# VH-VL binders against ENHANCER OF AG-4 protein 2 (HUA2), part 15

Target 1, 142 residues: ENHANCER OF AG-4 protein 2 (HUA2), of Arabidopsis thaliana (Mouse-ear cress) (q9xer9r771to912)
Amino acid sequence: EAAISRDAFEGMLETLSRTRESIGRATRLAIDCAKYGLASEVVELLIRKLESESHFHRKVDLFFLVDSITQHSHSQKGIAGASYVPTVQAALPRLLGAAAPPGTGASDNRRKCLKVLKLWLERKVFPESLLRRYIDDIRASG
Below, E stands for the ipSAE of ESMFold2; O stands for the ipSAE of OpenDDE; V2 stands for 0.75 times the mean of E and O plus 0.25 times the DockQ between their complexes.

## First folded at step 12 (VH-VL; framework fv_nepuvibart)

Design A15 (from A13 with heavy chain L101F; at its last look DockQ between E and O 0.84; V2 from the best seeds 0.74)
Fold by OpenDDE, look of step 12:
Structure A15 (fold): chain C 142 residues (1-142), chain A 125 residues (1-125), chain B 107 residues (1-107)
Amino acid sequence: as target 1 above (142 residues)
Amino acid sequence: QVQLVESGGGLVKPGGSLRLSCAASGFTFSDYYMSWIRQAPGKGLEWVSYISSSGEYIYYADSVKGRFTISRDNAKSSLYLQMNSLRAEDTAVYYCARESFTREYNPWSGYFDYWGQGTLVTVSS
Amino acid sequence: DIQMTQSPSSLSASVGDRVTITCQASQDIDNYLNWYQQKPGKAPKLLIYDASNLKTGVPSRFSGSGSGTDFTFTISGLQPEDIATYYCQQYDDRPLTFGGGTKVEIK
């Protein structure tokens, strides 16, 4: 069952769009994966997809999925919260590096990632000091 | 059809308290973010407070922080605004409003597709 | 806070005229801007969301455009029933803020 959930999630990433419906479906699959202890693997898969993605707008879509998974997990607590929140926190440098790479071509990506970080800060999803550092880094890259 | 009905408005002295209610119907209340927006007589619109679907995330305008408390009862499909330490400048029609769902994913919120008829709060000595 | 500046504060036009209202944000808000119509004695009504999307059921003579800091609301062919005050509103950041409003009247 764990393998089925993982494959389903990975399959969803191939057809991911920036629609609320698409992000929502992928989020639900991610939550199901956490039930089987796959949170770390899911986040790693997202990082790999981000790092291998050549289109900037798709990077934003993937990072918005990260946001959706993170906020859903944070708000509902439980197994998902206990798994994804610390996992995403630990992987945040890689996630941001891949979603908002340096260069003029990724200015919109940086802006979108910055908005998500600011929202996480406001909602106390991660430690304030941590998020402020990443916010400053992204601003400095622009 | 979606309906929002505010109540609880009235006349109150400065320093007094008042509790507004908003009764929602025609939709799954627990799925939507809700806000209070007010409008002083002859003036523009001012956002007051915002609450997420579950009630976990709450926001206030600086002008009401520490004095107003937004809350919701999803079982009763109701939104509330407890107003304490009222001031003359709080005089306004208070609207409850529902956040809209858009097709595109957006981490931010704050677009209101349905509004109640409003309830008047008058703070005067 | 993000300030929303609307222009003009009021206008009077004839039936059938093209009416244009502008809204300027104090910072880049992408397309996170809505337009509302408020008729006298009534609650506001959403017309446009995300800068340019017409809400279902709203007449096609209403439109919105813009992104970043400068936004435009247009009524193509003003009708008598369009007498109202119109507001822009940003939701890029808290606090949510509205423009000062534009009162539209018929000559």
Scores: ipSAE 0.725, ipTM 0.895, lowest interface PAE 0.5, mean pLDDT 95
Fold by ESMFold2, look of step 12:
Structure A15 (fold): chain C 142 residues (1-142), chain A 125 residues (1-125), chain B 107 residues (1-107)
Amino acid sequence: as target 1 above (142 residues)
Amino acid sequence: QVQLVESGGGLVKPGGSLRLSCAASGFTFSDYYMSWIRQAPGKGLEWVSYISSSGEYIYYADSVKGRFTISRDNAKSSLYLQMNSLRAEDTAVYYCARESFTREYNPWSGYFDYWGQGTLVTVSS
Amino acid sequence: DIQMTQSPSSLSASVGDRVTITCQASQDIDNYLNWYQQKPGKAPKLLIYDASNLKTGVPSRFSGSGSGTDFTFTISGLQPEDIATYYCQQYDDRPLTFGGGTKVEIK
């Protein structure tokens, strides 16, 4: 049930790639996890995977998965929207700190994360003032 | 096989209204984001508006905000543009365009693989 | 808005010639740039996406390169059916903007 869904999602992260198919499958598993009250665990797992990931390219893949989960949850509403949207919002400092760190090696990461934040701003996924602060923070760190 | 057919263009006086339609066939319309893009005679291309697959996310260029309304009817595979308070600078061929679908995940996109042949809107006295 | 400066505005070349068109963005747009072909009286057609990726079914004589602010589109052996206006278009930020176009003619 709950443990099966969490283990399936964790296993999917091991083989995650930047394809619509791979991110789509992981997103569906994350949405299913929310039905069992596991949204906070899913987001914490994503934070830990991002923080431990040594390859900048893989950090982008993981953050694109965060985007996919966030936008699908925002669009669908329901249990997923009620849990993932506020949970991801609260986790943004850790998610962005791991995905878009300062330094010359992560300039592509910062650019891609900025584009996601601008898209969230356009689509009103999170409050405008909050998103503008994170956008400014990332620009200042580069 | 993919086909997009615009209709509803014509001659209208300044301040008038027109409703454009785009009939889609040959693909699952409800899976795709759609856009209106216009081209004034002898001029370049301008992105006017887009609408997401479900209709929840909508964008308008500043030049048309408050005057134009994009909508879609997925059951009829149709896209619409209601144009009110028309001005001379709205004179253009209006294209219906489908967003491209590629294997790589890209949370933002803005390239269009299929376009209709366009419908001419002329705004003049 | 991101300004796209495309050059030349027109050119004439012979069948078999190599044709080069450039596009410059007013700010860094990474590789978020596309190229379209618009034949006379027709709608635009996507040829190249993300600066260098050839769309399926597009002839291999078409290519693109560049990143950041400077981009190049090339036709390696011009054919009579390539008479068209070519447009670059960025999608790094909204609104989506296009270059002014390059009209390509056969001598």
Scores: ipSAE 0.689, ipTM 0.828, lowest interface PAE 0.8, mean pLDDT 91
ESMFold2 (binder alone), look of step 12: mean pLDDT 91; pTM 0.920

Design A16 (from A13 with heavy chain E56S; at its last look DockQ between E and O 0.88; V2 from the best seeds 0.76)
Fold by OpenDDE, look of step 13:
Structure A16 (fold): chain C 142 residues (1-142), chain A 125 residues (1-125), chain B 107 residues (1-107)
Amino acid sequence: as target 1 above (142 residues)
Amino acid sequence: QVQLVESGGGLVKPGGSLRLSCAASGFTFSDYYMSWIRQAPGKGLEWVSYISSSGSYIYYADSVKGRFTISRDNAKSSLYLQMNSLRAEDTAVYYCARESLTREYNPWSGYFDYWGQGTLVTVSS
Amino acid sequence: DIQMTQSPSSLSASVGDRVTITCQASQDIDNYLNWYQQKPGKAPKLLIYDASNLKTGVPSRFSGSGSGTDFTFTISGLQPEDIATYYCQQYDDRPLTFGGGTKVEIK
């Protein structure tokens, strides 16, 4: 069961697009994975995909999926919230480093990641002090 | 077709209370963020409050914070605005509006593609 | 709060004229700006979203441009049915804020 859910999620990442429908489908699969205790593996998979991705727009798509998973988990609470929120928080440096790498070519990535962080700040998804630090870091790297 | 119908407006004295309702139809209500936006007679538009799809996230304009309460009932496809401690400056047409969902994922989307006809709230002695 | 300064507050033009309305944000809001049309006694209607995207079903004579702090809304060939008040609105940050509006009339 767990293996099936994991494979389904990984398969979805291969065809991920920036459409609400695609992000939504992948999000639902991620939530299902959390039921089997796979939240850490899912986040690690996302990090690896981000780190190995060569196209900046695809990095944004993957980070938007992270946002979708995070916000859905935060708003719905339950086991998904208890797993994904702290897992994403702990992995945030790697996620942001991969999604919004330094350099002039990733300026749009930084802008979109910054907007997501500000949204998380508004919605109190993570501690304020933590998010403000990352916000400042992204601004400084631009 | 998408339809939003406000109700509950009327005349109320300063310090009074009023509850507005917005009945939604023609779309999956629970998928959309909703907002209240008001317009004083002969004046511009002022955003009042928004509520997320599940109701988990709420924001108020400073002008109404502590006095107004936005809520929703997804089972009834309804949006509400409880207005307490009403003031003369709260006099306005109140619109409920649906926040648009574009085909592309946009975590910070904030434009209103559908509006109700509005309901008039008059606060006067 | 992000302040949206809209100009002019009112204008009168002839049928067929090119009409231009500007909106200036107090800070950089990227392209997170929308334009609405409100006809007398009616609710606002979305015309342009994300600075330059024309809403489905909206006539092509309407357009928007700009990013950062300066935005422009244009009616290419003003029509009698375009008599209305137009508003810009930012969604870069909460609270959502609108411009003061521009009342467009026909000479």
Scores: ipSAE 0.726, ipTM 0.885, lowest interface PAE 0.5, mean pLDDT 95
Fold by ESMFold2, look of step 12:
Structure A16 (fold): chain C 142 residues (1-142), chain A 125 residues (1-125), chain B 107 residues (1-107)
Amino acid sequence: as target 1 above (142 residues)
Amino acid sequence: QVQLVESGGGLVKPGGSLRLSCAASGFTFSDYYMSWIRQAPGKGLEWVSYISSSGSYIYYADSVKGRFTISRDNAKSSLYLQMNSLRAEDTAVYYCARESLTREYNPWSGYFDYWGQGTLVTVSS
Amino acid sequence: DIQMTQSPSSLSASVGDRVTITCQASQDIDNYLNWYQQKPGKAPKLLIYDASNLKTGVPSRFSGSGSGTDFTFTISGLQPEDIATYYCQQYDDRPLTFGGGTKVEIK
């Protein structure tokens, strides 16, 4: 059921680390959630986890998970691509605002998020004009 | 044992074409990004192109854009480089290289942990 | 493109010597820098990734340090099998670029 899949994904976020194995497991759970129509709920959960996260390095871990879900969904045909790509696109202001905040303490966060955005631009994950605006916004916030 | 074996090099005239192949074994080829890297005789290394594990994402150095096409066949564990409109400056040993899978998740990684022995392409008239 | 300036272009040293090679990036590349060894007639081999991390199986006499724009590669106690050309390589931005190489010889 949908509630079980959502709860499994939320539980996994508590132990998320910046390893390919951890992010890969979380990505597979997110893709499974999409088949139950839960992509918007998953992205909202990620936004809230990012917004409440106090550790800058963990904000990067969560944003790398967003990248993994987005690129996996974009590269594959199916419900995940139809769900996550537009949902993440709509959420980018909140996702980036939380993951790459202004200030000298988050300089590394902004650099890493910029590198992900440049990669998405190269790979045409989202419209070019949209990505260039977010890149400009992060640069201006530093 | 990880092995990468390039083939298809040779002598061609300017404007000609060659197709390089790289046969991979000893690892799950479809899990890895692959690159072509070249080295002109007596010179340094130049990154030419990469292709993502599924083949969905491709990048070319400016010096080869529009002339070279990278591709892969995961069922055959093979990487390819179609080189058209060859120029004298394309003369080099061409290496097939595997991008490392490190434990840390890195969306933009660029480590090359295994290389083939290379195949020589000579463009001369 | 990010230019990688490597020095010296060549050096000769005795077995047992400490060898130091430097690499300077044209812009801040954090620690996104790797070091490769290329023995004569062979393909390059990754030794150090992310400026200072020794790849598994690489002898401990090899080390790297630095961040930002200035990076150092060191061989403590040079051995005959270390005759090679050494390359730094950045991956902070595309295209990936290599230094010009440092040819290490034993005198």
Scores: ipSAE 0.749, ipTM 0.868, lowest interface PAE 0.7, mean pLDDT 92
ESMFold2 (binder alone), look of step 12: mean pLDDT 91; pTM 0.914
OpenDDE, look of step 12: ipSAE 0.690; ipTM 0.870
ESMFold2, look of step 13: ipSAE 0.716; ipTM 0.849
ESMFold2 (binder alone), look of step 13: mean pLDDT 91; pTM 0.926

Design A17 (from A13 with heavy chain S52D E56S; at its last look DockQ between E and O 0.72; V2 from the best seeds 0.67)
Fold by OpenDDE, look of step 12:
Structure A17 (fold): chain C 142 residues (1-142), chain A 125 residues (1-125), chain B 107 residues (1-107)
Amino acid sequence: as target 1 above (142 residues)
Amino acid sequence: QVQLVESGGGLVKPGGSLRLSCAASGFTFSDYYMSWIRQAPGKGLEWVSYIDSSGSYIYYADSVKGRFTISRDNAKSSLYLQMNSLRAEDTAVYYCARESLTREYNPWSGYFDYWGQGTLVTVSS
Amino acid sequence: DIQMTQSPSSLSASVGDRVTITCQASQDIDNYLNWYQQKPGKAPKLLIYDASNLKTGVPSRFSGSGSGTDFTFTISGLQPEDIATYYCQQYDDRPLTFGGGTKVEIK
């Protein structure tokens, strides 16, 4: 069952779009994966997808999925909250590095990632000091 | 069709309390973020409070923090605003408003596509 | 807090005229800016969202433009039914804030 959930999630990433529906479906699959202890693997999969993605707009889509998973987990608590929130926190440098790489071509990516970070800060998803550091870093790279 | 109907407004003395209600119909209430927005007589619009679909995230204007409490009952498709320690400057028409759901994912929201007709709250000695 | 400075506070124009209202944000709010119309004794109505998107069902004579700090709302060909107060509103950050409004009348 764990393998099935994992594969379903990965399959969803292949057809991921920026629609609320698509992000929502992928988020639900991610939450299901967490029930099988796959949160770390899911986040790693997202990182790999981000790092291998050549299109900037799709990087934003993937990072928005990260946001959706993170906020859903944070608000609902439970197994998902206990797993995804700390996992995403630990992986944040890689996630941001891949989603908002340096360079003029990724200015919109930096803008979107910055907005998400500010929202996480507002909603106290992660420690303030940590988020402020990443916010400053993204601003400095722009 | 989408409908929002506010109720609970009236005359109250300074320091008093009042509870506003907003009855929603014509849409899946539990899917939408909701806000209260007020307008003093002859004045502009002022955002008061925001609540997400699940009630997990709530925000208040500084002018009402500690005095007002926003809540929702998704089973009843209802939005509430408990107002305590009311002041003269709280006198206004209070609107409940629905935030639009866009087709695209947006982690932030804040445009109101449907409004109730408002309920008047008058705080006077 | 993000301040929205709206101008002018009021204007009077003739039917068919081009009307322009501006809003300036105290900081960069990207395109997170909306425009509302409020007729006397009525609730506000959304006209434009995300700076330039026309709400479904809204007449095409209404438009919005801008990004960052400076935004413009335009009525191309003012009609009698357009008598109202118009408001801009940002949602880049909480608290959500509105402009002071622009009262539009017809000569």
Scores: ipSAE 0.625, ipTM 0.850, lowest interface PAE 0.5, mean pLDDT 94
Fold by ESMFold2, look of step 12:
Structure A17 (fold): chain C 142 residues (1-142), chain A 125 residues (1-125), chain B 107 residues (1-107)
Amino acid sequence: as target 1 above (142 residues)
Amino acid sequence: QVQLVESGGGLVKPGGSLRLSCAASGFTFSDYYMSWIRQAPGKGLEWVSYIDSSGSYIYYADSVKGRFTISRDNAKSSLYLQMNSLRAEDTAVYYCARESLTREYNPWSGYFDYWGQGTLVTVSS
Amino acid sequence: DIQMTQSPSSLSASVGDRVTITCQASQDIDNYLNWYQQKPGKAPKLLIYDASNLKTGVPSRFSGSGSGTDFTFTISGLQPEDIATYYCQQYDDRPLTFGGGTKVEIK
């Protein structure tokens, strides 16, 4: 059951696209994984997929999936929300470092990631001082 | 058929209050973000406030912050705007609008595929 | 706040003419720009989303293009029913902001 959810999520990442349907399906699979206590494994998989991804537009797709999972967890306030919100918070340095790297090829990535961070700040998803520091760090790297 | 019907507009003196309502039909109201957008006579469009599908996330334009309160009742498919401490510059037609669902994922969606016909609020002595 | 500068503020054209309206954003907004039509006494109606995509049911004479800061909206053959005010609107950042509008009249 757990293995089924884990495999389904990993398979979905291989075909992930920036559509509401694709990201929505992957988000539902991630929520299923959290029901079996696999939230940290899901976040680690997302980090590794981001770090190994060579195409900048694909990095944005993956980071938007991180946003979708985080927002759903935050809005639900249940055990699944607790599993993803603190886990994503702890992983933010690696997630952002991979999704929004310095350099001329990733300018769009940095802009889109900054927009997500600003939204998280507005919605109080993570502590304000933490989010403002990441926002400043990305702006300085560009 | 998607429909949004505003009500509750009228004439009110400065400092007064009004409560606007928007009755939604023809779609699953609880799946959508909703906004209030206003238009002063002879002027352009100004976004006023939004509320997410569950009511967890609310945003106000600076011009109304602290005076207006947006709310929703998903069981009644209804959106509300409580307007207090009204000023002459709040005179406008107020529209209820549904935020669109696009094929591309957008964490900060903010365009409006369906609008009501509007309700006029006039603030004058 | 992102300022949206729309030009012209008004225009008159004949039935069948090509009409072009421009919208300029004060910063890069990618393609996060929409176009609305508002007929007198009516609510605005979405015509184009994400700069260039026609909403289902909108006549093909309407089109949009652009990205970044400069956007255009075109009516390829103006019809009498197209008399309206047209607005651009960005959704790249909050607050959501609209252009000042372009009033289109038939001469």
Scores: ipSAE 0.674, ipTM 0.833, lowest interface PAE 0.8, mean pLDDT 91
ESMFold2 (binder alone), look of step 12: mean pLDDT 91; pTM 0.923

## First folded at step 13 (VH-VL; framework fv_nepuvibart)

Design A18 (from A16 with heavy chain L101F; at its last look DockQ between E and O 0.83; V2 from the best seeds 0.76)
Fold by ESMFold2, look of step 13:
Order: structure tokens, then sequence, then C-alpha cells
Structure A18 (fold): chain C 142 residues (1-142), chain A 125 residues (1-125), chain B 107 residues (1-107)
């Protein structure tokens, strides 16, 4: 049941925290959503939650969830890898724009997002030229 | 209790090869990233290599790239380091180390909470 | 590579003394710094992670502080069992690098 899986994931986002337990549970729900063809819907929900979030540290929590979904999908391959990796790749401008905005108030956000991008580069999660462009963009914005 | 036991060290001539093993027990080995870290006698610590829990991700220090190969066998709870083209500067105690499993989510980690006793590799003519 | 400069290289102090060790990174590493204790003839042991977080089971006399490039490790009341070499280690960038170590002795 697609609706059940999507609703469970959305509910988990409301209580998300920066713990391995919390992010791990949300990641498993997101992986389950992929088997019902919902990866695009999950990523759109993450974008909207990031864009509407007013607290910088919660933006980091959400982006760490994006990292967890991406890394698990990439390492497991299968249906999750086939759907989340391309979907997150296409959404990166919106995800990073929301999670790592310019300005002195978000310097920690940019530093943490930059570190995640460097990890993705090391692990070849996305094309090198693409990741280097995003890394350069974040460095230039603050 | 968590236990890591290295073996396979010894005396070898320059250009030679050795294979180090690390037997893990007391934890679910397949859940953890593992590293090799070395220490020359009387000197500091140098990170050599890591391998992800599934073996999908591997990293080598520049000083060993192309000469050392890290691997793991999760069914045997074992970590390995194949060392080829050994040089005098590879002389060290080699530790296997488990990446820390912290409550806080950290996509970029690098702290080592359990280490083996070490195995000595001596490269000398 | 990120160079970690640790000072002093050695020190001698009395039981009960406050001991301070510093570590400087060649670039901003945020708080991605750990402290290890290595007793003679033994493997290193993690004491502090992320600059200031005490690992469970480590005595409260150990503490760490700092961010950016400058970090401090403190033993607030030196005990005989604290004789060891202490290492800082950064994990901001690959390769992971350690400081040169600080040997702590009782005088």
Amino acid sequence: as target 1 above (142 residues)
Amino acid sequence: QVQLVESGGGLVKPGGSLRLSCAASGFTFSDYYMSWIRQAPGKGLEWVSYISSSGSYIYYADSVKGRFTISRDNAKSSLYLQMNSLRAEDTAVYYCARESFTREYNPWSGYFDYWGQGTLVTVSS
Amino acid sequence: DIQMTQSPSSLSASVGDRVTITCQASQDIDNYLNWYQQKPGKAPKLLIYDASNLKTGVPSRFSGSGSGTDFTFTISGLQPEDIATYYCQQYDDRPLTFGGGTKVEIK
C-alpha cells in the first residue's frame, strides 16, 4: 500500500531528529516507498519540507536524511538505487538551495552540506563534474 | 566484549609481500566500517585504509595506493590487508580498528572506538 | 593533507595537576577532531570525539574544547594511570591525520 507507506514517511519527517535511530527509521520508510514507485513523491516532499523549514539546524537534519536515503539506495542498488539516485540528482539544486542558503546565518549548513557533497564525490554517487559544480557553488555563496 | 585480533605480521625483505588478517568478535562485524592504522616503532599514528560495511567503498592513503589491498569477509567476520612491494618505511605495528557507532548521525565519520592489539611488520634486508 | 601540530611534544606533571595539551590544524576543521590515549605497549583508546564529547566510560577529569583550527585537551586532576601518549586526530578531510603526540609523565 502506497498511500500507507507515503503517510508513514510523512509522519516520520514531523518527528525527525539528528540521531542514527531517527534517520535510519525514516530511511527505511523511504526505501519501502520506492518499491511502490514513490521515489519522486518522497523527494518532492523532502524539498518542500526543506523549503518551509525556518530553523537552520533542522534543515541540516533533513539534508542528512537525504544523504542517508541516497547512500543506502546507491549501496543497495535495486529499485531504490534505480529511482532515488537519479531523482535526488535532478533535485540537487532545489535541495541545496534550501538546505545551504547564502549568508552568515547558514555558515554551518553550508559547511555540513559541503562535507556531504565531498563524501558523495569520494564514493562516486553522482558524476564528478556535477558534484564539483555544486561544491564550487556552495563555496562561492558564503 | 568487542575483540579484534590481528595476525600475519613478520620479517620480510624489501619488495616482498605479507597478508594481514584481523579476526573480529563480540559485535555484528557486517554492520561496521573497518580501518587499518599503523604506527612505526616509537612514532605516531598513520591511517592506511578503510572499507565500508558491505565492502562497496574503499579508501587508501597515498603512501600505500597501488601496493596495498584491503578486503573483508563478512561471513567469517574477518578483515584483511594484502601488502605488496613492501618498503622499509612500511615497518610498523598494524592495527585493525572499528569505526565508532555513535548515537548522532554523522555521514562523514572517522573515529575509532575499538582497536586490536596490533601485529608488527618489519621490512629489512 | 591537513597537518595537525600538537604541543607540547612531552610534559611532566605531578599527581593532581591540571594538564593542558593543544592541537592546531593547518585549516578550519570545524569540530571534526578526536582525542586518543595510548598507554605504553597498548593500542590507542578513544577518549573524546567531535572536540568535546566524552566517550561513555571515560573519567570526567578528561575534557576537550575548541573549534576551527585551535583545540585543547585537559586533564583536570592528573592520576598515575594517566601516563600515556595523547593524540589528536582530524576527520574533516581524507586522509585522516593525527597529531605528533604528547607524552605525559608523572614527575
Scores: ipSAE 0.689, ipTM 0.830, lowest interface PAE 0.8, mean pLDDT 91
Fold by OpenDDE, look of step 13:
Structure A18 (fold): chain C 142 residues (1-142), chain A 125 residues (1-125), chain B 107 residues (1-107)
Amino acid sequence: as target 1 above (142 residues)
Amino acid sequence: QVQLVESGGGLVKPGGSLRLSCAASGFTFSDYYMSWIRQAPGKGLEWVSYISSSGSYIYYADSVKGRFTISRDNAKSSLYLQMNSLRAEDTAVYYCARESFTREYNPWSGYFDYWGQGTLVTVSS
Amino acid sequence: DIQMTQSPSSLSASVGDRVTITCQASQDIDNYLNWYQQKPGKAPKLLIYDASNLKTGVPSRFSGSGSGTDFTFTISGLQPEDIATYYCQQYDDRPLTFGGGTKVEIK
């Protein structure tokens, strides 16, 4: 069961697009994975995909999936909330580093990531001090 | 067809209270963020408040914060705005509006594809 | 808050004319800008979303362009039924804010 869910999620990442439908499908699979205790593994998989991705637009797609998983988990609470929210928080430096690397070529990535962080700040998904720090870091890296 | 119908408007004295309702139909209400937007007579549009699909996330304009309360009942496909401590400057037509999403994902939403007919709230002594 | 400065506040043009309305944001809002049409006594109607996307069912004479801080709304060939007040609206950040509106009349 767990292996099936994990494989399904990984497979979805290969065909991920920036459409809400695609992000939604992947999000649902991620939530399903959390039921089997796979939240950490899912986030690690996303990090590896981000770090190995060469296309900036694809990095944004993956980070938007992180946003979708995070917000869904935060709003619904339950097992997914208890798993993904702290896991994403702990992995945030790596996620942001990969999604919005320094350099002029990633300016749009930084903009998209900043919008996500600002939304997380508004919705109190993570501690304010933490998010403000990351916001400042991304702004400074431009 | 999507339909939004506001009700509850009327005349109220300063300091009074009023509760607006918005009845939604023609779509899965629980899937959409909803907002209240008001328009003073002869003036422009002013966003008042939004509430997320599940009600988990709420935001208010500073002009109404602490006085207004937005809520929803997804089982009844209804949106509400409890208005307390009303002031003359709260006089306006109040619209409920559905926030829609584009096909492409983004972290924000905020374009209103459907609006109600509005309900007039008049605050006067 | 993000201020949206809309201009002009009013204009009068002839049927068939090209009408241009501008909206300037106080900061970079990417393409998170919408345009609405409000006819007298009616609720606003969405015409353009995300700066340049025409909503389904809206006549093609309406268009939008721009990104960042400067945006333009255009009616190519003004029609009598276009008499209305038009508003821009940003959703880059909360609170959502509208422009002051542009009242369009026909000579």
Scores: ipSAE 0.784, ipTM 0.912, lowest interface PAE 0.5, mean pLDDT 95
ESMFold2 (binder alone), look of step 13: mean pLDDT 91; pTM 0.925

